VHH binders against Fibroin light chain (FIBL). Designs and how they scored, part 10

Target 1, 244 residues: Fibroin light chain (FIBL), of Bombyx mori (Silk moth) (p21828)
Amino acid sequence: SVTINQYSDNEIPRDIDDGKASSVISRAWDYVDDTDKSIAILNVQEILKDMASQGDYASQASAVAQTAGIIAHLSAGIPGDACAAANVINSYTDGVRSGNFAGFRQSLGPFFGHVGQNLNLINQLVINPGQLRYSVGPALGCAGGGRIYDFEAAWDAILASSDSSFLNEEYCIVKRLYNSRNSQSNNIAAYITAHLLPPVAQVFHQSAGSITDLLRGVGNGNDATGLVANAQRYIAQAASQVHV
Key: E = the ipSAE of ESMFold2; O = the ipSAE of ESMFold2 at other seeds; V2 = 0.75 times the mean of E and O plus 0.25 times the DockQ between their complexes.

## First folded at step 4 (VHH)

Design b08 (from n04 with G54S T99S V101M Y102T H107F; framework vhh_nb_b201)
Fold by ESMFold2-Fast, scan of step 4:
Structure b08 (fold): chain B 244 residues (1-244), chain A 122 residues (1-122)
Amino acid sequence: as target 1 above (244 residues)
Amino acid sequence: QVQLQESGGGLVQAGGSLRLSCAASGFTFSSYGMGWYRQAPGKEREFVATISYSGSTYYADSVKGRFTISRDNAKNTVYLQMNSLKPEDTAVYYCAAGSYMTISESFEYDYWGQGTQVTVSS
């Protein structure tokens, strides 16, 4: 087996079996490639049952990370689910930190419910992209109520998994969105962060590539308004891939 | 079981400096985010600074450039270095530990200390 340093701030280096991780990624890709996202969600739920019998911590952490990535992608176009997505991210980082993923698994039930309720609505809004920002605005309520996910822990994982120095500039841009007191900016930061998580970036390379290009295209991050508009366009594009 | 004990408070003249310490016990300190809050007489508790388990920091605008938060995982201690103190910094300072960073007023921390008094005289 090969040792993979997936996180920049692990006190105990953890080994990840590349073969096992690759097989989980391949299975996850098959589920996403299915155009019926409701079936993909059901299949992801079934994968979670198998994770209880995974061997060591590194294998369990890898499997959990892959599942979190699939869920984050499925929620990418649903700003109203940002609270549920943030809770999944928070529970995931807690699991990495503590070595106990029971709380992460428990967070997935409410998240699946929110995704299911909103898939049809967001798809209808994407038909008229000009109305997307206005129509989903009222659904962004919880981001303004506080920062409910560990932004730095998530980005430590993103940066540790990347060989690209460009992600440090992207981190600064997204951190400004996260630190704003605007609920839309906080939700966009959560969705961008979720898309760049190592498992999401590995499985959904097109989405990861698009968000990286979007962040780089804003330049040095001095145009926060342009970044928000471009991120909203990206989210609308991602939403066009989800359906009931 | 879980304890957060602040120290280093006291009386100091305007323009002076103090270093607050918060000694933690009863949990895996290196895995927790740490923060400082303060409460002036007759006011709500307000955010001062936070540091993640990875060492990333964030500061309230009122203290930015004057205060520095840091941590020593070997000593299970978080510090607040306070420079260029003003009478407006007079407050009881509280240490907090939680599973995530916060710069909000929501007080989403798992554990709180008892506080240490800082008084800045003119």
Scores: ipSAE 0.000, ipTM 0.126, lowest interface PAE 18.4, mean pLDDT 58

Design b09 (from n04 with S31Q Y102W E105P; framework vhh_nb_b201)
Fold by ESMFold2-Fast, scan of step 4:
Structure b09 (fold): chain B 244 residues (1-244), chain A 122 residues (1-122)
Amino acid sequence: as target 1 above (244 residues)
Amino acid sequence: QVQLQESGGGLVQAGGSLRLSCAASGFTFSQYGMGWYRQAPGKEREFVATISYGGSTYYADSVKGRFTISRDNAKNTVYLQMNSLKPEDTAVYYCAAGTYVWISPSHEYDYWGQGTQVTVSS
């Protein structure tokens, strides 16, 4: 079994207000449900402008959550794009962790690439990451490849042995939870749940026990073996709800 | 305590203009998104215009080109300039504030004003 490094509370962005993030996601969801795609693009332009103008990490994290909500709604129903909201949030977290925001920029690129101002705002954030007042930064960049390997091994085993259809959304959620876990795993679960749109949050609510079990092992100091088994159980449960 | 106080409503003839003001107190105005909504007699409240704390604006199709929303952070005030008024613009106009930047036609704002009556005669 591979020993997975435990992360403390201080290794998660502590200046993200889960209540505010949840409110922002709820607003974004309602907005896109009531309006057309062109209006959503204008809203995203303002969020990106706001991100560039704000100097604190909490404001930038809230803007990312809002943007993720809009993108997820616009990508809903397309296989392979189900991870859009989770990818924007987790690519940002990965950027803070690794000091490399290329993935974050890539997660926004397909939606915003047609608008030159959006590219300029994204580039400004990537070029000057020190503008962020993050409590967690490059220190998480040494999370290690063992986590990704363990998750990929578990996923491959499920695909090889299961006749169930699995959604890309479930894959992305479990993969990012596995990569983002820490010694206070409930904190990461709350953070991720607060930043997801209602359809994704519904999957979490329906699988709450499995998600809690998936993350509980980190808090108990368990190695990767239990987390892999929990990930398999979560994916299987999520897939069974689709009956595809 | 948080307060939003509308003013500038009144009676005007079709084709005329009015400027509504909403004075805010009890919160950090510059960090809030602001909006205008209206409710005509016997109708539900409808979206009119919104402005983010960054200054970006969005308008309902029925008012585009006629109404302009703006804000003055130094005065903690949001404005709605209404030009080329029509009888169908007759309504009580409400000011609203959200906890964070939000451009939305939804009624999901933290604070609402008491409203100001606008009547447009034919």
Scores: ipSAE 0.000, ipTM 0.147, lowest interface PAE 14.7, mean pLDDT 52

Design b10 (from n04 with S52T Y53W Y100I I103F H107Y E108D; framework vhh_nb_b201)
Fold by ESMFold2-Fast, scan of step 4:
Parts: structure tokens; C-alpha cells; sequence
Structure b10 (fold): chain B 244 residues (1-244), chain A 122 residues (1-122)
């Protein structure tokens, strides 16, 4: 059966107290797993809290843009997540050029909400079969109901309780992953990592040193425009690495 | 105590229509998914249609566009509207109820009705 590790507020490993964008990125990097362990779902609120501890707005904006690049990579192949991440990067670039970050701030809500929702859907409907039992509806103890889950009823229940809109593409992708779980139940986390969420190290390697390019684009730490340009290219490369 | 009672079956000419009803009692109807299955002589039971407790509907490819499943929670009844009937639709039709339903043939519902005969003549 699939081993499931949930990423929760109480269980998110704390950084070694560096309070920097690099610590947030390192945390996201270290939690990518291609074994039978479940893929850790990023707690977007915890990441935002960590980034809010930054000393100034320019540093916070830069850190968020870098995080959007990492999250886009981890969410590659899931429609909406890549688009939302790209919008964050584009809005950040516009903010740097114009001196007006209102658009950048407006892009954060949809981005983090959508990424969190899509990863949560995968966890609830595909990786964590136990959670579906609680979501489907009232239990009838004396009826002898099986532990087989109704994916459609669970999807309907999530939609009824959610403030998010979903596309038909998301339904099809999540349903496909659910069907694949039945044929690959002992290895679904590795399957998802390999096919929908490629390992961070592999994608960085295949992107011909995109992390080095990103760092060089910043120069001696003063060129935010170069960082954003490289992050945009990185997002495009990450999206192209998904082979499902 | 739990009962599912089908009605509305009968003999109909090819191209005709029938509406099946399934009246439920002895459980909280609104908390159950409902399904229709059929079985022709000498064949295994075949999935026809299901409606979840949330109202989502699913159909076998053989009946898509011809059959419509619906429910009325106030009347504790599920319906199957069958249009453009073909001789191959001839079977005993069974109503089924389950708290967690799946349209896979490998999943058993908690409760089953006794069935109603539908005969489609050529």
C-alpha cells in the first residue's frame, strides 16, 4: 500500500533560523520525495509567514518570486499552477520596472490558493485514501459499507465545500491519477513525482544550470531584473519537463 | 426494514420509452448513492447508471444519450428515464443503494431491490 506522510502546521520542519529566501527554497527542495513516501504538500501559509519575517519589501518580493519558480517546478503539468506562478513572476517584473507592486500583490492570492488547492486535491483524492472515507458523507455502521471510495462523490463534496473554481482539465488529471493508483498503489508517490512533479534535482540538472543562471542574473546581489528573467525561463523549462 | 421497490417495467416496442421508479424506505435516502443495474438471461449483472448523494450522474456507454437517472429526495425515489429503447435493453432492472457507491462492477451496493422486467420487442 502507499505510505502517506502529511505535511501539516505542526510537522513542518523549522528552518535553522536564517530567515532568508534561501531557507524557504531549501525547505521546498528537501521535501521532494520519489519513493513510496507521500509527496509533502507545501504549506503555503507557513511559507508566507516565514517570508513575511524578511526585513524589507524588496527582499520579500524577491523571495516570493523565487518561491513561485520552485512551486511552478513542483507543480509542473498541473494546469493553472504554472499559469499562476508565471503571473506572479510577470507581475513582479512589472513591479520592479514601474515601482508599483499592486499587481504583484494581487497575483499572490490566486497563486498560493490555486497551488495549495491542487496539491491538496491530489493528496485527498489520490494519495490519502483514508481521508476520502470521512469526506464522502454520513456513515451507516450497520449497512456494511465497504472502504471503497466513490471518487465522484468525494469530488462533489470537495466542490460543494470549496470556494475555488476547477477546470475540467483538473478533474481529468486528478481522476487519471486516481485510476493509476489502483494499478500502482505501492508506488503512487514515486509515480506522481516522476510524471507530474519531476524531482527538483533532475529538473534543475536538465535546465542546464538554471539555478546558477538565476544566481548569476542577480549579479552581486543587486540585479532583481536578471533574477526575474531567469525565473521566467526556469518556469518555462520546468513546464516542458513534465511527461505524463 | 430496508426496502427498495422497483416499478414501471413492462413490454414496449423498439424505439419506445419507459420510466422506472425505485421507492426506498428504512434508511436516510438523502445520504445514499443510488444505482441501476440490469441482467439479461444467461448474462452477468451490468451497470446502467448511478446518481451520487450529491447529485452527480454517470452512465454506461451503451445507454449514454438515451437514459437519464434522477432522484427526488422528498419522495425517497430514484428514477430511470429510458428513451429510444432497443431489443438489447431487454433485462431485469435492479435498483441499488450504498453509502459509498462506485460504478465499477467490482463494488457491491449495500441494498438491492427485487427487480422489474423490461422487455423490448422488435
Amino acid sequence: as target 1 above (244 residues)
Amino acid sequence: QVQLQESGGGLVQAGGSLRLSCAASGFTFSSYGMGWYRQAPGKEREFVATITWGGSTYYADSVKGRFTISRDNAKNTVYLQMNSLKPEDTAVYYCAAGTIVYFSESYDYDYWGQGTQVTVSS
Scores: ipSAE 0.000, ipTM 0.095, lowest interface PAE 20.0, mean pLDDT 55

Design b11 (from n04 with S56L V101I S104E E105S S106G H107Y; framework vhh_nb_b201)
Fold by ESMFold2-Fast, scan of step 4:
Structure b11 (fold): chain B 244 residues (1-244), chain A 122 residues (1-122)
Amino acid sequence: as target 1 above (244 residues)
Amino acid sequence: QVQLQESGGGLVQAGGSLRLSCAASGFTFSSYGMGWYRQAPGKEREFVATISYGGLTYYADSVKGRFTISRDNAKNTVYLQMNSLKPEDTAVYYCAAGTYIYIESGYEYDYWGQGTQVTVSS
């Protein structure tokens, strides 16, 4: 884990803009190995950069809505993750308004811990969808604090795709997570998954192991070349295991 | 303190089987990812297999279909079942433990065992 509580309120920008938010995140991650940055930094940087680059509250609301789906997918099946993710986004916005970023700093630890657990669970959903259960009613959320406008809809959609039976929706959840990781390039993971027969798609996700394994040896950020090579390898392995 | 102790190595003929065990102590085993690596004489250490704290497994291409990694959290033990052994599988096999968090680049191994020798003849 990275400790971010050493930042003073003066070091965290009061104005929301791309350069200032990026600078704060980059400084925090100077102590994290480059190979560790592909998932952890992208999750934090994309959420915060989207907010920073918009510049006004209406645009920030749009950026928050755009990231709500990613947060919901990362929180699928794990109680409390929705609150951790919402707290990071809301605490940052509150910090900009008030000039007090203590709440923002405190929100980051729980978010990082839960994101790691959730990514592992999502990779298991293709193998064991029974771990994800359909719930009737409102999305799981925070007892206190604010909520992201579209978060409940995104969370309910994830829960609605859950069943003890294997459904194509499990592939959609994993596909959306891969797409969120690579949103700046053509959706290679989505394209690959969409072109596989359902049995091959299932084995592909199983043999890929995790998003971390699929991105193994890939540089930080959105470099697609290593991901394509890894995907081709896993597709070949998956195809060889399917009796079609 | 943390310890990883490998066992089950030995001499076996090509086509045979061995089951390696790694007993862990000094940490919360169920919260850690576990892995197996090997090192043949004069070669660098290479990855063999890994299992997450959630039970997700991944294998090196050279052993896929022949080796199976598993864990028993009640016994704080990780296993490597090795079938259809080949002379090129001859190596010292090392057990490793690390925090498996997907926000990291994969398995970061904090602890390593001392190794157990596996020799496959002819």
Scores: ipSAE 0.000, ipTM 0.116, lowest interface PAE 17.6, mean pLDDT 52

Design b12 (from n04 with T50L I103V S104T E105Q H107W E108Q; framework vhh_nb_b201; at its last look DockQ between E and O 0.01; V2 from the best seeds 0.00; counts 0 for: pae O 17.9 > 2, placed apart)
Fold by ESMFold2, look of step 5:
Structure b12 (fold): chain B 244 residues (1-244), chain A 122 residues (1-122)
Amino acid sequence: as target 1 above (244 residues)
Amino acid sequence: QVQLQESGGGLVQAGGSLRLSCAASGFTFSSYGMGWYRQAPGKEREFVALISYGGSTYYADSVKGRFTISRDNAKNTVYLQMNSLKPEDTAVYYCAAGTYVYVTQSWQYDYWGQGTQVTVSS
């Protein structure tokens, strides 16, 4: 294969670029009142804005995908659970220990289905803001509500896969969310942890453009129903190609 | 292993229309932005249109309003609908697959087709 670079001011696409990803994220965060965010969530928000300001695609893709998930978890008036995320975390860490990833592969469908349901909630910030008080976050049901997972083994794998300074900083903050007495914070910790598992992160890396389009639509105050469907389709296709 | 195969080129009269197709194989099509570039004799290859992996579209000023890029991820195919063609549109049209590189603020194209000739007569 041969790579040919082209550079032109008038031909530079604005799909996930340094200035646009950070701006898209910032506008999307404006839909969540700061009084609804714990200090730890505000710190994650700042890390993700910094990450979105980097010039590399992987940083921007991660920031966009994490932002979408966090905003979705903050949108429901009644929190769901972390069961889909906990299952993928435990199945992955079990696979790392045993060499058998069949359980992990089985966990992906429910997890990405859960992610897709959360993307619907993001659109509700625009369509039905007055009804979000009564909305219930997606819940699969499981023992412990999704707090029973191997947080440290998951983060050992995440940190071993990259030298990123953002991941080291994020680990510390996500651990505070994990240890919180607040169920919404616990759900967000599980989502971020599951998202950053190396094979899961690849799905979001491939889907980031569609997620960016969704956040842009929401941030502009538009009904993003079609953009949710598009993001769900890209996530499902990328998930079918997960390598472990 | 990787193939980008353009089709639909030919001779057309000014004011006419033509639809180019580019069939892709050997890579994960939905993970790539797909673009069309063109090169007239003695000129540099120039950008025509791009569709991102998320479906956002971008056009050179010279073709805005006349050309439409689209993609069908189920068929691994990108299309360029060219309307109101002018003699200045005469060129070899190339399909390309790439990813956006934020450090350089540009698309890096990993794969290129062999090109299809479009000739617009007056």
Scores: ipSAE 0.000, ipTM 0.132, lowest interface PAE 16.8, mean pLDDT 79
Fold by ESMFold2 at other seeds, look of step 5:
Formats: sequence, C-alpha cells, structure tokens
Structure b12 (fold): chain B 244 residues (1-244), chain A 122 residues (1-122)
Amino acid sequence: as target 1 above (244 residues)
Amino acid sequence: QVQLQESGGGLVQAGGSLRLSCAASGFTFSSYGMGWYRQAPGKEREFVALISYGGSTYYADSVKGRFTISRDNAKNTVYLQMNSLKPEDTAVYYCAAGTYVYVTQSWQYDYWGQGTQVTVSS
C-alpha cells in the first residue's frame, strides 16, 4: 500500500485560500504571457485556473504547484529535460504493478530537487529577467530526455485516486502535450503527470501554502528569495517522509 | 539540523594517497550535489571536485586524473580518493552540499563542513 507521512497541524502552512489561489496564479502567469505557447498549454493554464478558483484544498494545492512548474518550464530559453519526472513516473507505476516501491522512494529526491530548482528559476524571472533567454531549463540528464514513461498506467493511478472532474479533463489535455513533437510540451506533460501521482500530490498538499506565498510575491513583482528557501524546505521535509 | 562531518585527513608523504569521507545528515542527501573545496594558508577557497545528484563528476584541472569523487546515497556519504599527492595539495579540505541554479549556470552551496587538514610532506 501507499502511505504518506502526515505533518502535524503546527507544521502545515495556513490555508492557501487566504489570497484566492486563482488570483495568485493568474498574476504569476503574466511573467510568461508573451511566450509562444501551444493551444494545449493554454488549455492546461485554463483548467489550472478553474481548479484554483473552484476546487477543494487538494485541487487548489495541485493547481498552485503545477502552475509553478509550468511557468519555470516556459521561462527558460533552452528547454531542459523530463528525466527526474520520467524516473518517478516509471518507478511509481512499476511499484503499483509489482507491490515494490523501493525504486519509487529512491526517485523522489532527484525529482523534488529539480522542483526546488524550478522555484529558484521562477524568482529569477523577477530579479534577473534579462539573462533568462540564455538559461537552460532544469535537466537531470538521461537518454531520450525523459520522454519514455508509462503515461497511461500513471494516469490510471491518478484517476483511480480521485473523483475530480478536473483530473478527467486534464488527462485529455496532458495527453496532447505527451504526444507533441515539441520537447517543452513533453517536459510539461511529464512534470504534470509526476505532480499528480498520489504520493507526490500529498507532498504538494503539505507544501502548497509556501508555494502560494512564493507565487504571490513573484506575481506582485517582488524578490521572493526567502520564500523560495521556505518552500524548498517544506517540500524537502515532506518528500523525505514519503512511505509507500 | 544539517551536519557535514569530514574525516580521513592527515599527514602523508608526497606520492602517497588519502581517502576523505564526508558524512551528511539533516537533509535529503540524494537531492544534493556534493563537493570538495580546499583552502591553503593565505589563499582563497578553491574548487576541487563535485558529484551531482545524478552522478556526474567535475574536477579542477589541478587534480584531474589523481583525485576521484564518489558518493554512497545509502550511507549519506561522499568520498574523495586522493592519489599521487603533492605538497601543493596541502590544505584544509571542506565538504559542501548544494544545488545547481540554472539561471546563473552555477552551483549554490547551502551547507559546509568544518574541514579536515591534509598535509603532504616532501
């Protein structure tokens, strides 16, 4: 079975609805508004805004985390890879198939390390935007760039874990990104899929308040260096306690 | 609380070998790159070697072919095997843990050890 350590009430950030999560992510999107986006990416943006405005806490937490990752991927001048995401997806689906999650537990560190690096990149949109067109997106390195993973098995597990109509609609849109010829679209598909794996989603559930604070700071044009560090700390702590 | 504790330093003859260890605790070791830096008296701290969380290794030109960095994620430990030591390698060696910052194209080190003395006599 899959088990996630639950943090005590005093260790969890306050409710993310304080600043209206939809408003927070809409302002953050302005930093990548003039990037060239496929129609599928625009559709993901809209479903995430709907989740942030109309979803329960878990849906709002997920929308905040996914938005942060997508903005980071869109901000880099040279696309990175999806290797950390692909590794966690394949390790998780293998664990579901076999009952052995040791590989999944080992894949979480690299994945959440890259999530943390994406948070640094988001802050750089505010404090160093002139250099970002020369940046390389987050990359772990592997053959194939992380395009090869069991997409359908992962989404079977995601959809089985929730009755959310948002997830059913998101599946259709993310499948278009997965099948795209564009490496940025493929990377976004892999990271969304990895973010939504049930034990990974619980990490973001626990960290969402800190990520919301970061996106609010960035969305307002503020240097969020301290908020990045705080979000990285909460994510690392939650990730280290995942048990499956 | 984060701790990095170096060990394995000491006095060695030129041409000899030492193996440094750095035991880590208080953070997710497998998500950090681990590095070794050194500082000789009166000089700035300088890069020696680094191993990324994906296992890629990087070395200063002055140690390539003589030093080997490795890590054991199960033991939360990074190692520096130093062969063919020269008097110029005499320094305090520091272990560091960091992440790669893509925007600046550089490693950011969050944690440092207290250092271990390596002395190479001629």
Scores: ipSAE 0.000, ipTM 0.127, lowest interface PAE 17.9, mean pLDDT 78
Fold by ESMFold2-Fast, scan of step 4:
Structure b12 (fold): chain B 244 residues (1-244), chain A 122 residues (1-122)
Amino acid sequence: as target 1 above (244 residues)
Amino acid sequence: QVQLQESGGGLVQAGGSLRLSCAASGFTFSSYGMGWYRQAPGKEREFVALISYGGSTYYADSVKGRFTISRDNAKNTVYLQMNSLKPEDTAVYYCAAGTYVYVTQSWQYDYWGQGTQVTVSS
């Protein structure tokens, strides 16, 4: 079948280029014949239908990850390195993981134009970026089992998507919050990892002020449990402004 | 370990029918799309039919109206009902499984069966 080239699953593209990702996707779409386009649209429609029927964050994240996988498979058909295409697709999914929904929509806009009313569901997605970690690499065999993002990589993604002027104090607060997830329940830890660390940085800036304001507020607590609870409450409030 | 095992092939007269089965194990069958491909001697593999994990189907023009693909998730099995068989349907039939379904990009499927021979005589 597919997949002779293999990229390191510990490497993360730090530069997010929505124009480059969009260009690669458009080129892949142009190379695909009408039959494969119809089948790609069918696959995406089923994913969006499943998302709509479930209506939860895990299903929304799964829909995004599966759509990215379909685009990666289409990209494998274009001339050139399939793994290079996968890396570009991973860059736009990293954008989504970092809260860059506009970039994701721009990159997939031509594709989603063909799925009609379901485009509005994409615009309303609340992303759980934990699932995006494995959305593309395994499908092409390029990432050796997917992308592994550690705290440093997640922090780099935050900087790439929102604000490169974060201070050491903010970094330490976020790292302390991230470390506290390991002592909390998996559900709380997953939610914080998914929504606080990179992926909702853009939402923090647009809905409640800056992520630095949030982190300073959280940091004023003296209890790891309080830090987790405050972060979860803020993210839940921001997420409630986005509907399926 | 992942396995796809085809059965139901054989010799049949033109105008007859066969039902192929593909039994799957080692993966979450209900989350996978399934396809059927065929290969006649000296030719490349040709798409026959597919069914998505959600039950949507697509057929090659040469078999549309004669073949029906279906799945039984409780049995981890996909079927190909072949009616009004013609000598040109003679080929080895292969079952394929993928996270997504494909027509011309057959190399994108994750798993393939060993194939089952169908011979249609006149």
Scores: ipSAE 0.179, ipTM 0.632, lowest interface PAE 3.7, mean pLDDT 57
ESMFold2 (binder alone), look of step 5: mean pLDDT 87; pTM 0.875

Design b13 (from n04, 17 letters changed; framework vhh_8pnl_2)
Fold by ESMFold2-Fast, scan of step 4:
Structure b13 (fold): chain B 244 residues (1-244), chain A 122 residues (1-122)
Amino acid sequence: as target 1 above (244 residues)
Amino acid sequence: QGQLVESGGGLVQPGGSLRLSCADAGFTFSSYGMAWYRQAPGKERELVATISYGGSTYYADFVKGRFTISRDNAKSTLYLQMNSLKPEDTAMYYCAAGTFIYVSESYEYDYWGQGTRVTVSA
């Protein structure tokens, strides 16, 4: 097995939430005997060092290290991940320099399908959670595999292929929620997109009621109280049907 | 390894107050949404309050205006301030931590406390 302790502290991924490396390292090394996982982590750290050595490392060190931490975790064990991970780190570095993180958000697409339910950690890497790309299938290296959807593109595809009279207002509300200042609104909008949008138009009617119920009485999403209450009611109703 | 440890429960008279605490010891506290649940004898477990890692809160209607949920990320501690306690607040109180508080009603939380008992004697 390869130890990430072979790298200096500045090259070891840091936890983006508290600035500590230990929890990210622990998560990345849950199955330390997995050779592919160890190699993936090593490759991400090497790419991080190479990129950080270009230009002003000192001003980029924190941002690059924070990004490396989550990518090392997300890319572990996925074939062809080193090139996709490099693209995310490059896009993040460009975002830090330019103040525009749209490219960084788009570069996360290949990893979303693998870690689809960990949207909170992904959103913490991005100052403005808006145009997130989703992978709904396996990601296979730089050439890509699986399907990658932009948030707007995912909704536009469903609207174009379904009886959209039910969903145009709901789409506008979900889009406002995803662009709101409130993290719970952003998370619920991402949940609706990832889990409640039908994979094919023919099953839209099965999801429409749930989407409508979740959005009942919701405004611009800056106050998430009603939206969170709707989500809790929806989950409680689902739980009651399975007697949990 | 992470586990939640609750404290602050006890016996109190109607109209009294209690402050519950929930401390974690092995995970990144500020990355997680947190919740307080309760279960009264003979009843199902119910959501009392939630707080996101960003500080946004939700309260069940039956506690709104009386209970306050808060978190201290520096101390890795979740709190529930309970004022104007009523006999119907008598229950075992549980704290929970999860990546998505809006997804988990109970069964999908990553971590749960062992519970602390609150008894409001009439």
Scores: ipSAE 0.000, ipTM 0.107, lowest interface PAE 17.7, mean pLDDT 54

Design b14 (from n04, 28 letters changed; framework vhh_7mjh_2)
Fold by ESMFold2-Fast, scan of step 4:
Structure b14 (fold): chain B 244 residues (1-244), chain A 122 residues (1-122)
Amino acid sequence: as target 1 above (244 residues)
Amino acid sequence: EVQLVESGGGLVQPGGSLRLSCAASGFTFSSYGMSWVRQAPGKGLEWIGTISYGGSTYYNPSLKSLVTISRDNSKNTLYLQMNSLRAEDTATYYCARGTFIYVSESYEFDYWGQGTTVTVSS
């Protein structure tokens, strides 16, 4: 049995509400001259390459966590290039462990080459609770290399990889979203589940609290419609960074 | 004051190649993303592609096989290389300083050149 705490609407994380509080977006914005009212085209590839070469691993982890969220969403059974997405996650994990990010940088080309087309389709898709699947392998699997998880299997993997009881207490909230008749609630359940998959969760260690705070807010009956819209804008913005 | 000046347009035969240039002044060129946009006679604006401040390129998928965007920060110049030109590539080509509006989360070009005309005809 899981106990759900009561929280106010003011406790919903603002980074999800706004859709703009990613470290990748913030770093891109640092290069814009606000005095001239100028704004810049976002370049996720250049920012991630720069972060990976700096040795500031806290900043790198935050930037890649947001990229991993998009990648994990594509790998959650939505039509997309799951192999390119899995390669970016796997290569980044290897880079953090070894201190060698050459493989990670090489994996970004194929990923960004297909992201715009794949992400543009996501906003037109309804995530059917009975059809949600997650591909996992050594981190996230390519075709033939990964295990395919349904919602329950994905959460079994999340819970098995965690030594924290906190994630166990959030399971019922996400399951409630997954079982909702609202397609937008289903979408946010898939998004949250993908972010908590073991390979992605390792990259999200700094932002895990924000995700759990969001889950508590939604679990207390708060309207998730705006949060789903903000997540969709994140996806559209990522697509714009590669093709539009 | 910001100024963008395109050059290199003209008459070219089908199957030919052409390289357009855009000379930028009045701002720190190396700090901004730049774009190419075209407008065919009687049609709307069509985005061709963007090059980031770091040199990464992003193209309209319908044009990706035909064009290459590059930049030379030492000369404050943006380039558009076009190959295998067709009659439907006849248009006025514009250089623009490409921007992303943080508040509205949309792409906008805050400065444009005067345009240079490319005519593909036999």
Scores: ipSAE 0.000, ipTM 0.108, lowest interface PAE 19.3, mean pLDDT 53

Design b15 (framework vhh_nb_b201)
Fold by ESMFold2-Fast, scan of step 4:
Structure b15 (fold): chain B 244 residues (1-244), chain A 121 residues (1-121)
Amino acid sequence: as target 1 above (244 residues)
Amino acid sequence: QVQLQESGGGLVQAGGSLRLSCAASGFTFSSYGMGWYRQAPGKEREFVATISYGGSTYYADSVKGRFTISRDNAKNTVYLQMNSLKPEDTAVYYCAAGTYVYVSTYEYDYWGQGTQVTVSS
């Protein structure tokens, strides 16, 4: 049992530096139940095992599944994208079973668009915490069962109740972002934009349509080689830009 | 016609053991993930354990280290070995089948009728 007094103002940094900004993103990941995350990882591992057992084609399909897992991991800290990531993984499994990846490619458009939307939600949370809404639900299930939270409403709920692990975790992140806003909040927004998500936002959000069309074009002929190469290239580009 | 049939439930003393079985028919068992869920009176069904079509397992924290899920694809059967049983484990136990494994009960394609487990103090 946790009380509100265990999350005092002095336990949350007043000024956010690079390390603290990174922890804000990783703590958003904590809103998704750890069991659901583990099950999502388990299903990715099963896809990889299944593909690895299928000869030469297996290495290409395995790389696509690894790429989906990396994209899910990169977006996992952003509220609301667990469902979109689960749809990519689930649709990929369906493609493996049926030999038809059209559904997988269909899932990429909403996922890339959602990643861009969630980057905008993170930016709005830093600028105006009250604008952010997010859902908590299973990583592999997207129908029903989530709670939709408004950070202002969640803050009020935490003040009214001290006995919820989820709301107590949200208390820490909301208070950290609120303190950042009060202290000239552009610092954490600049850090997130510059170091954590900008390649993903630029590649997926601004190019979501063209990326989706490219992957569809390659996939209409079931050309897994082109799909793998394109996915790996975009992830490599994203990783490279973070380190610069 | 798809069927999932649980068996092996019963009355047992605290600290005892039971092995539940779920016999599946009417679908390609080896291509499906399997799960065990339980429901105490007046509560929603809660997650207990899952096993993927490839044999990877995951457990609820409340049963981790005490319960073991396994499957036999040749017999189209999934098992739940329950050790160190507690009164709090008293519930109807259900098996479920789906293309993927989930914590959420609404995602599974097929469900059994359930088997009662009662643990006395």
Scores: ipSAE 0.000, ipTM 0.226, lowest interface PAE 15.4, mean pLDDT 52

